# VH-VL binders against Protein RTF1 homolog (VIP5), part 21

Target 1, 136 residues: Protein RTF1 homolog (VIP5), of Arabidopsis thaliana (Mouse-ear cress) (q9c950r261to396)
Amino acid sequence: VPTFEDVKEVTIRRSKLAKWLMEPFFEELIVGCFVRVGIGRSKSGPIYRLCWVKNVDATDPDKTYKLENKTTHKYLNVVWGNETSAARWQMAMISDGHPLEEEYRQWIREVERTNGRMPTKQDISEKKEAIQRTNS
Short names: E, the ipSAE of ESMFold2; O, the ipSAE of ESMFold2 at other seeds; V2, 0.75 times the mean of E and O plus 0.25 times the DockQ between their complexes.

## First folded at step 11 (VH-VL; framework fv_levilimab)

Design y2 (from y1 with light chain L100Y; at its last look DockQ between E and O 0.96; V2 from the best seeds 0.73)
Fold by ESMFold2, look of step 11:
Structure y2 (fold): chain C 136 residues (1-136), chain A 122 residues (1-122), chain B 111 residues (1-111)
Amino acid sequence: as target 1 above (136 residues)
Amino acid sequence: QVQLVQSGGGLVQPGGSLRLSCAASGFTVSSNYMSWVRQAPGKGLEWVSVIYSEGDTYYGDSVKGRFTISRDNAKNTVYLQLNSLRAEDTAMYYCAREDTGDYRYYYGFDVWGQGTLVTVSS
Amino acid sequence: DIQLTQSPSSVSVSVGERVTIDCKSSQSVLYDSYNWLNWYQQKPGQAPQLLIYWASTRESGVPDRFSGSGSGTDFTLTISSLQAEDAAVYYCQQYYSTPYTFGQGTKLEIK
């Protein structure tokens, strides 16, 4: 099962999504990565979940929004536990912070509770390499 | 076309109970974050409660333990159960939606109901 | 809890003039590179309406004479070239943490 460090290395921040948004490699790179999705607020502030990116949806060009200083209609389809949790999110709702170990533990617990799927360590290693090659 | 229609207000004695209803059309309440916000006569706005699309609930300190937010997905309706009512609970109660849905995001309360008056007096 | 304090409490101005309304937060609402602060307009006898979110972004359909600015703890709503229909009470609201809180409101009257 991937460790917290494995997942952290392939968790993409909002600023990177905005940087890569219009690159030809964007969709191929982002699918299979993780993102921290802001899902609400509690007494202690914004609540984030560590979610696995399944695909990029751009099928409705009228669903535009601002991502930093750019306009886009691309959305991330993500899962938290299993496919029944699949949801389509604006990338503006993705955190620009790094994942917390507690968020990773919650992700593991939800995958276990729902008998969901995880990336393999090999999948993560390949994503880590792809991310490293893309960074300048 | 997106609407919140409220009902269930009225006059009630201190210590009494009411249930407020907020029926949605043009969107699904279970896919959205739904809140109640109240306004005492001649006063400002006070947030009361939220139910998130995932079902988690949060409350303002002044109502915690006395009020309960809930929803009925089959009726596409949000409720606020008001128990142990006090004179200071007298207010116009609004239900409100945060921007969310199938294309998920949240920025603030973008749709409001028309308001339901609750008066607590003997 | 985060307390929001607005100033002024009320203001009377003429059509065509500029109005500023300030909102001070008891703690920073800047988080994750966003300012988690909204502005609402409430016209007499109506429910509130969202004007501005993330401190400076206009909601759809809001005229461009409304603008928001500020960061951290200090925020401003500006109405340039005031119109008669802008007579209302204006509220700031933080949506950084529960309980969400509103400023006490600023009543804007047309003279």
Scores: ipSAE 0.675, ipTM 0.868, lowest interface PAE 1.3, mean pLDDT 91
Fold by ESMFold2 at other seeds, look of step 11:
Structure y2 (fold): chain C 136 residues (1-136), chain A 122 residues (1-122), chain B 111 residues (1-111)
Amino acid sequence: as target 1 above (136 residues)
Amino acid sequence: QVQLVQSGGGLVQPGGSLRLSCAASGFTVSSNYMSWVRQAPGKGLEWVSVIYSEGDTYYGDSVKGRFTISRDNAKNTVYLQLNSLRAEDTAMYYCAREDTGDYRYYYGFDVWGQGTLVTVSS
Amino acid sequence: DIQLTQSPSSVSVSVGERVTIDCKSSQSVLYDSYNWLNWYQQKPGQAPQLLIYWASTRESGVPDRFSGSGSGTDFTLTISSLQAEDAAVYYCQQYYSTPYTFGQGTKLEIK
């Protein structure tokens, strides 16, 4: 079971998504990583969920939006728990902040509740290396 | 094409109850965040309640415990049950959508119903 | 709860003139590099309509003469060249936390 630190190291911020958006390696790199998705508001402000990226959807070129200084029609399909939670999100709704340990614990509980799948530590290690190579 | 059509308003006495309806067309209410916003005569806007696509609900402090938001996905309709009504609840009630769906995001209330007047008077 | 205070409460101006409407928030609505503040227009007898979100981003179909600016606690809606159809009440709304709250409104009249 990946630890919070394992997941944190492969959680991609909005600014990185925008940086890599146009690169040919974008989908290959991002699939299997985590993102914090803004899902609503509470008394204490925005609520985020830590979600696992399953693929990048670009099938409707008319669904354009601005991501920082770029225009795109790429969306992230993410899960929180299992595939019944799969949803397609604008990357503009991804946080540029770091995950919270409570968000990780909520993700673990939802995977358990739904009998979902999670990445192995090896999967995460490979993603960490891929991210590092991209940053160099 | 996207539209919200409201019904269910009227005159009620203090302490009474009323249910407001908001029927959606051109999108599904279960895929969107849906809110109620009210406007007392000659006054500004006050947010009342929200139901999220996942089913979670939240309320403004002035109505918490007295109002209940709900939906019927088969009828594609959102409801606001108003209980223990007070004179201060007299207002035009609007339902409103955040723009979430198959291509999910939310920026604010992009679609509004036509409004339903509720008058609380003895 | 976050309180929003608009100024002025009302303004009467001629077609073609420039108008600014201010909104002050009781606490910062800057979070995650976004300002969670919206502007709405409510024309007489109509429901409100979204003009601006994230303080400065224009909703689709909103004319270029409408612009939003500001950050943190201080925000401004600017109409650069008024048209007759702009007569309305304008509301700011914080979208940072529940309960969502609106400013008290600014009535814009064409003289």
Scores: ipSAE 0.632, ipTM 0.858, lowest interface PAE 1.3, mean pLDDT 90
ESMFold2 (binder alone), look of step 11: mean pLDDT 91; pTM 0.923

Design y3 (from y1 with heavy chain T100V; at its last fold request DockQ between E and O 0.96; V2 from the best seeds 0.74)
Fold by ESMFold2, look of step 11:
Structure y3 (fold): chain C 136 residues (1-136), chain A 122 residues (1-122), chain B 111 residues (1-111)
Amino acid sequence: as target 1 above (136 residues)
Amino acid sequence: QVQLVQSGGGLVQPGGSLRLSCAASGFTVSSNYMSWVRQAPGKGLEWVSVIYSEGDTYYGDSVKGRFTISRDNAKNTVYLQLNSLRAEDTAMYYCAREDVGDYRYYYGFDVWGQGTLVTVSS
Amino acid sequence: DIQLTQSPSSVSVSVGERVTIDCKSSQSVLYDSYNWLNWYQQKPGQAPQLLIYWASTRESGVPDRFSGSGSGTDFTLTISSLQAEDAAVYYCQQYYSTPLTFGQGTKLEIK
């Protein structure tokens, strides 16, 4: 079971998605990482969920949107819990902030509730190394 | 062809109840954020309530405890149940969509129904 | 709750003129590098229509004479070359937190 610190190190912020968007390694790098997805608002402001990236969808070239200074038709398919929660999101809806421990605990509880899948600590470690190499 | 068609308005006495309907076509209400917004005659807009795609609901302070938002996914319809109505609830009631469908994002209310007038008087 | 105050309440202008409408928020709506503020147009007898979201991004189909600016608590809608069809009431709206709130509206009349 990966810890919050493990997950935090492989959570990708919006600014990084925009930076890497056009690189040939983009999908290989981002799949298996986490993102904070905006899902609405409450009295306390915007609500985010910590979601696991399953794949990058670019199948509809007519679905373009702006991500910072770029235009793209790439979307993230993400999961919260198990595959019944699978959803396709604009990267513009990904937070540029760091994950909160409560968001991690909510993710853990939802995976348990739905009997979902988690990355292993080894999967996380390999992804951390891939991110570090890309930042060099 | 995205559309919201409303029904269920009318004249009602104080303390009465009324149910407003908002039928969607061209998109699925359960995959979107749906809100009610009201406008008293000659006045500005007041947000009333929202139902999120996963079912969470929120209400404005003036209607909390008296109004209930709900939906019927099989009928692709959103409802607003108005209970314990007061004169100040007299308004045009709009349903509105925040588009989060299959290509998820939310920016604001991009589709509005035509409005349904509710009048609360003796 | 976040209160939005618009200025002016009403303005009467001629076709071709430039108009600005201000919206002040009782607290910042800047969060996560976005300004969570929208502008709507409501023509007589019609439902509102979204013009601007994230303070400055035009909705699809909105003419480029409409522009939004500002950050934090102070926002402006500008119409750079007024057309007759622009006669309407304009509302700002925050979508940072519940309850969602609107400004009181600015009535734009064509003279």
Scores: ipSAE 0.729, ipTM 0.879, lowest interface PAE 0.8, mean pLDDT 91
Fold by ESMFold2 at other seeds, look of step 12:
Structure y3 (fold): chain C 136 residues (1-136), chain A 122 residues (1-122), chain B 111 residues (1-111)
Amino acid sequence: as target 1 above (136 residues)
Amino acid sequence: QVQLVQSGGGLVQPGGSLRLSCAASGFTVSSNYMSWVRQAPGKGLEWVSVIYSEGDTYYGDSVKGRFTISRDNAKNTVYLQLNSLRAEDTAMYYCAREDVGDYRYYYGFDVWGQGTLVTVSS
Amino acid sequence: DIQLTQSPSSVSVSVGERVTIDCKSSQSVLYDSYNWLNWYQQKPGQAPQLLIYWASTRESGVPDRFSGSGSGTDFTLTISSLQAEDAAVYYCQQYYSTPLTFGQGTKLEIK
C-alpha cells in the first residue's frame, strides 16, 4: 500500500503538465501518476480530489482549451476509487499545489469502499525515477 | 440544444411554501453542477444554492435551513423547495449550470433558465 | 462571506468610448495560481451571461473589446470602443468559496 509520501512524490502539478504537454514522452510519463482535480468549492475554498491518471484522451480535436500559454485538446482520464468513477478532465482543472494528507486518506477510503485498485510500491518507484529524469 | 426550462412560481403568503422546477435538455443534470440564483425586483444577483454532480449541497446564509435543493435524475430536473417564505424572498429565481460534463471543467454559470417569479405578500 | 464592491454604481457614456468598471473583494480570491473571479452581463429582461472567468479569460463568443484584469482583491472590467448593445448591468462574482457572491452591479447606459 503506498504511503502518503509515496503518492506525493508522483503527484503532478498543473505547471508540470503545461511544461511537458507537447513532449513526445508526455502520455507515458503521466499515466500512472496522480493529480489533484478541482471538484468545486466549500466555505473553506476550492476542493480537490487526489486522482490516479489512467490515460490521456486526445481523440476529439474540436475540444480545445487553454492551458496556461498553450492550446490543447488533451484531457486526463482519472479515477477516484475504482473504474466506475472514471472521468475526463481538462488539465486546466488540475491543481498546481501539493496533495494534502486528508486528500490521500479520502483516496484510500474510496479505494476501500469501492474495492478499487491502487499502484504497487514498485509502480510508484518507477514513476518517481521517470519524473526525476524528466526534471533534470 | 442545451436548455433549462423553469416552472413552479407564484404568489404565496408569508410562511408558505413553493417548489420550483428546472428541467434540463441537451445535457444531464447529474453530471453537472446546478445552482439557483435569485434577483429581487430592481436589485442585484444573489446566489442561493448548489448541488454538485456527486450530490453534495451548499446554501446561501439567508436561505439555509429553509430551502432545499434536490434533483430527480430520471426526469433530468432540479428542484428548489422554498419553505417558511418571507417577504424578502420575493425575487426572480433562475436555475443555472456550471458545465462539468464529460469533458470536465467548471468556470461559472454558462446556461441559465428563463426565470420564475416568486412573490411573497400578505 | 466574501463581499464584492463595484464602482461606479452607474455610468452613462457614448458609443465608441472606453469604460472601466472596478470590483474590490474583501478577501483575496487568488488561489492555486488562479483568480477565482467572473464577470457577467445582464441585459434588461434577460438572464445574466458569462463574459469573463479567471479574472481575464473571455468566454467563447465574447467580443475582444471586453477585457478583464487585476489580481488578488482588485479587478477591472474594460470595454473598449463601446457599442449600443453593451448597455446592461455588469456584475463581478467570486467563485472561490461558498456562499458564492456577486458585486452590487454597475449599470451601463448609452448616451
Scores: ipSAE 0.765, ipTM 0.894, lowest interface PAE 0.7, mean pLDDT 92
ESMFold2 (binder alone), look of step 11: mean pLDDT 91; pTM 0.934
ESMFold2 at other seeds, look of step 11: ipSAE 0.736; ipTM 0.885
ESMFold2, fold request of step 12: ipSAE 0.671, 0.690, 0.681; ipTM 0.860, 0.865, 0.863
ESMFold2 (binder alone), fold request of step 12: mean pLDDT 91, 91, 91; pTM 0.933, 0.928, 0.934
ESMFold2 at other seeds, fold request of step 12: ipSAE 0.658, 0.638, 0.647; ipTM 0.853, 0.843, 0.848
ESMFold2, look of step 12: ipSAE 0.727; ipTM 0.875
ESMFold2 (binder alone), look of step 12: mean pLDDT 91; pTM 0.930

Design y4 (from y1 with heavy chain D99P; at its last look DockQ between E and O 0.92; V2 from the best seeds 0.77)
Fold by ESMFold2 at other seeds, look of step 11:
Structure y4 (fold): chain C 136 residues (1-136), chain A 122 residues (1-122), chain B 111 residues (1-111)
Amino acid sequence: as target 1 above (136 residues)
Amino acid sequence: QVQLVQSGGGLVQPGGSLRLSCAASGFTVSSNYMSWVRQAPGKGLEWVSVIYSEGDTYYGDSVKGRFTISRDNAKNTVYLQLNSLRAEDTAMYYCAREPTGDYRYYYGFDVWGQGTLVTVSS
Amino acid sequence: DIQLTQSPSSVSVSVGERVTIDCKSSQSVLYDSYNWLNWYQQKPGQAPQLLIYWASTRESGVPDRFSGSGSGTDFTLTISSLQAEDAAVYYCQQYYSTPLTFGQGTKLEIK
């Protein structure tokens, strides 16, 4: 089971998504990473979920939106728990902050509740190395 | 064509009840965040309630405990049950969509119903 | 609850002129590098229409003459070259936290 620290190392911020958006390696790098998705608000402000990126969806070129100062029709298909939660999100809805431990615990509980899949520690190690090579 | 069509308004005495309806076409209510917003005559806008796609609900302080938001997914319709009505509840009531759908985002009410007038008078 | 105060309450200007409308929030709505503030236009007899979200991003179909600016607690809607069809009441709205709240509105009339 990946630890909170393992997941944090492979959670991608909105600013990084915008930075890498045009690179040919974008989808290969981002798939298998985590993102914090804004899902609404409470009395205490915006609510985020820690979600696992399954693929980048660009199949509808008419679904354009602004990501920072760029226009794109790329969406992240993400999962929270199991595959029945799969949804396509604008990258503009991804947080530019790092994950909270409570968000990690909620993700773990949802995977358990739904008998879902999670990355192995090896999967995360490989993704972490790929991110490091890209940042260098 | 994306549309919200409202019904169920009218004149009610104080302490009475009323049920407002908001029927959606061109999109699925259960895949979106749906809100009610009201506007008293000559006044500004007041957010009343929301139902999230997962079913969670939130209410404004002035209506909490008296109003209930709900939906019927088979009829693609959102409801607002107004109980224990007071004179200050007199307003135009709008339903509004905050989209989440298959291409998810939320940052504003992009589709509004035509409004339904509720008058509470003795 | 977050209170939004708009100024002016009303304004009357001629076609082609520039108008600014201010919105002050009782608490900062800057979070996660976004300002969680919208602007709406409501023409007589109509429901409100979204103009601006994230404080400065125009909704699809909104003309370039509408612009939003500001951060934290202080926000401005600017109409740079007023058209006759812009006569309406304008509302700011925060969506940082529940309850969602609106400013009291600014009535814009054409002279």
Scores: ipSAE 0.730, ipTM 0.882, lowest interface PAE 0.9, mean pLDDT 91
Fold by ESMFold2, look of step 11:
Structure y4 (fold): chain C 136 residues (1-136), chain A 122 residues (1-122), chain B 111 residues (1-111)
Amino acid sequence: as target 1 above (136 residues)
Amino acid sequence: QVQLVQSGGGLVQPGGSLRLSCAASGFTVSSNYMSWVRQAPGKGLEWVSVIYSEGDTYYGDSVKGRFTISRDNAKNTVYLQLNSLRAEDTAMYYCAREPTGDYRYYYGFDVWGQGTLVTVSS
Amino acid sequence: DIQLTQSPSSVSVSVGERVTIDCKSSQSVLYDSYNWLNWYQQKPGQAPQLLIYWASTRESGVPDRFSGSGSGTDFTLTISSLQAEDAAVYYCQQYYSTPLTFGQGTKLEIK
């Protein structure tokens, strides 16, 4: 079971998504990573969930939006729990902050509740190395 | 053809009740955040209520305890039940969508109904 | 709850001129590197229309003469070269927290 630190090391912030957006390796790198997705608001402000990226959807070129002064039609398909939660989000709704331990615990509980899948520690280690090779 | 068609307005005496309807086409209400926003004659906009896709509801302070938002997913319709009406509730009532459906974000109301006038007077 | 106060309440300006409308929030709406503030335009007899989100990002189809600026608690909508069809009431709206709230509106008239 991956730890909070394991997941944190492969959680991608909005600014990184914007930086890598046009790179040929973007989709291959980001699939299998985590993102904090804005899912609404409370009395104390925006609410985020820690979600696992399953793929990048770019099939509708008319669904354009602004991301960090760039225009894109790429969306992240993410899951929270299992595949029945699959949802397509603008990358503009991804947080530029680091995950909170409570968000990690909520992710674990939802995977357990739904009998979902999660990455192994080895999957995480391999993804971390891929991210490091990309940063120079 | 994404649209919201409203009905159910009218004239009601103070203390009375009324039910507003907002029928959606081209999208499903249960997959989106749906709000009511009102505008008294000659006045500005006031957010009234929201129902989230998960079913949670929230209300503005001026209507809390008197108004109830609900939906009927089979009819693809959102309702606002107005109880214990006061003269101050006289307004045009709009329903509006935040698009959290197939391509998700929530930074604005992108579809509005045509408005339904509610008049509270003796 | 977050209160939004707009100024001026009304303004009358000639075509081609620049107009600014201010919105002040009772508390900061800056979070996660975003300002969670929208601007809407409402023409007579119509529902409101979204102009600006994230304080400064123009909605698709909105003319580039409309721009938004500001951060934290102080925000401005600017129309850089006024057109006759811009006569409307303009509202700021915060979507940072519940309850969602609007400013009281600014009526823009053409001289």
Scores: ipSAE 0.720, ipTM 0.864, lowest interface PAE 0.8, mean pLDDT 90
ESMFold2 (binder alone), look of step 11: mean pLDDT 91; pTM 0.933

Design y5 (at its last look DockQ between E and O 0.78; V2 from the best seeds 0.64)
Fold by ESMFold2, look of step 11:
Structure y5 (fold): chain C 136 residues (1-136), chain A 121 residues (1-121), chain B 111 residues (1-111)
Amino acid sequence: as target 1 above (136 residues)
Amino acid sequence: QVQLVQSGGGLVQPGGSLRLSCAASGFTVSSNYMSWVRQAPGKGLEWVSVIYSEGDTYYGDSVKGRFTISRDNAKNTVYLQLNSLRAEDTAMYYCAREDTGDYRYYYFDVWGQGTLVTVSS
Amino acid sequence: DIQLTQSPSSVSVSVGERVTIDCKSSQSVLYDSYNWLNWYQQKPGQAPQLLIYWASTRESGVPDRFSGSGSGTDFTLTISSLQAEDAAVYYCQQYYSTPLTFGQGTKLEIK
């Protein structure tokens, strides 16, 4: 079971998504990473979920949106818990902040509740190495 | 084609109750965030309530404890139950969507036609 | 709760003039590098329509004459060259926390 620190190391912030958006390695790199998705608002402010990226969807070129200083039609398909919760999100909805331990615990509980899948520690290690090679 | 059709308004006495309906077509209400926004005659907009796709609900302070937002997934319809009505609740009530399914918006992108609720003695 | 205060409450302006509408928030709506502040236009008998989100990002299809600026607690909507069809009530709205709140509105009339 990956730890909070394991997951945090492979959680991609919005600014990184925007930086890598047009790179040829983008889709291969971010699949299997985590993102914090802004899913709404509460009395205390924005609500985020820590979600696992399954693929990049660019199949509708007419559905464009702004991501920082760029325009794109790429979306992330992500999962919270299991595949039944799969949803397509604009990358503009991804947080530029770091995950919170409570968000990690909520993710673990939802995976357990739904009998979902999670990455192995080896999967995390490989993704961490891939991220490190692309950082400059 | 995405559409919200509202019903259930009318004249009611103070202390009375009313249920507003908002039927959706062209999208699934349970996959989206749905809100009620009201506008008193000649006045500005006031957010009333939201139900998120996961089912969590939030309310404006002026209505909390008296109004209940809910939905019926089989009928693809959102409801606002108005209880303990007061003269200050007189308004046009709009239902509105945030598309969180396919296109994720940071605002209300689809609005119903509005339903008038009048609370008077 | 976050209170939004607009000024002026009403303005009467000739076509071609520049109009500025202010919105002040009782607390910051800057979070996660976004200002969670929207601007809507509402014409009589119609539901509101989005103009600006994140304080300064113009929604697609909105004419270039509309622009938004500001950060934290102080925001402005500017119409750089007023057209007759711009007569409406304009609202700011925060999308930081519940309850979501609107400013009281600014009525823009053609002189």
Scores: ipSAE 0.546, ipTM 0.793, lowest interface PAE 1.7, mean pLDDT 88
Fold by ESMFold2 at other seeds, look of step 11:
Structure y5 (fold): chain C 136 residues (1-136), chain A 121 residues (1-121), chain B 111 residues (1-111)
Amino acid sequence: as target 1 above (136 residues)
Amino acid sequence: QVQLVQSGGGLVQPGGSLRLSCAASGFTVSSNYMSWVRQAPGKGLEWVSVIYSEGDTYYGDSVKGRFTISRDNAKNTVYLQLNSLRAEDTAMYYCAREDTGDYRYYYFDVWGQGTLVTVSS
Amino acid sequence: DIQLTQSPSSVSVSVGERVTIDCKSSQSVLYDSYNWLNWYQQKPGQAPQLLIYWASTRESGVPDRFSGSGSGTDFTLTISSLQAEDAAVYYCQQYYSTPLTFGQGTKLEIK
């Protein structure tokens, strides 16, 4: 089971998504990583879920939106738990902040509750190395 | 064409009850965040309640414990049950959508036409 | 709860003039590099309509004469070259925390 630190190291911030958006390696790199998705508001502020990226959806070129100073029609399909939670999100809704340990624990609990899938430690190690190569 | 059609308002006595309906077309209420916002005559807007796509509900302090938001997915309709009504609940009630079809839920993009509720003895 | 205070409460101006409407938040609504502050227009007898989100981003179809600015607790809606059709009440609204709250409104009248 991946640790919080394992997941944190492969969680991609909004600014990185915007930076890499037009690179040829974008989809290959980002699939299998995590993102923090804003899902609503509470009395104490925004609520986020730590979600696993399954693929990039660019099939509707008319559904454009602004991501920082760029315009795109790329969306992230992500899951929280199992495939019944699969949802398509604008990257503008991805947090630019760090994962919280509570968000990680909620992700683990939801995967267990739904009998979902999670990445192996090897999957995460591969993504960590790929991210490090693109940052160098 | 996306629209919200409201019904169920009227005149009630203090302490009475009323159920407001908000029927959606052109989108699915269970896949979106749906809210009620009210406006007392000649006054500003007050958020009342929300039901999130996953089913969680939240309420403004002035109505918590008295109002209940719900939905019927088969009828694609959101309801607001108003109980223990007070004169201060007199208002135009709007239902509103947060556009989660593209998973943007940070403003109300579609509003119903409004339904007047008058609480008077 | 976050209180939003608008000023002025009412303003009367001529077509072609510039109008500014301020919104002050009791707490910062800047989070995650976004200002969670919206502006709505409500014309007489109609439901509100979104103008601006994230403090400065115009909704699709909103004329260029509407612009938003500000950060943290202080925000401004500016209407350049006012048109007769802009007569309405304008509301700011925060989307940082529940309960979601609106400013008290600013009534814009055309002379």
Scores: ipSAE 0.643, ipTM 0.860, lowest interface PAE 1.1, mean pLDDT 90
ESMFold2 (binder alone), look of step 11: mean pLDDT 91; pTM 0.913

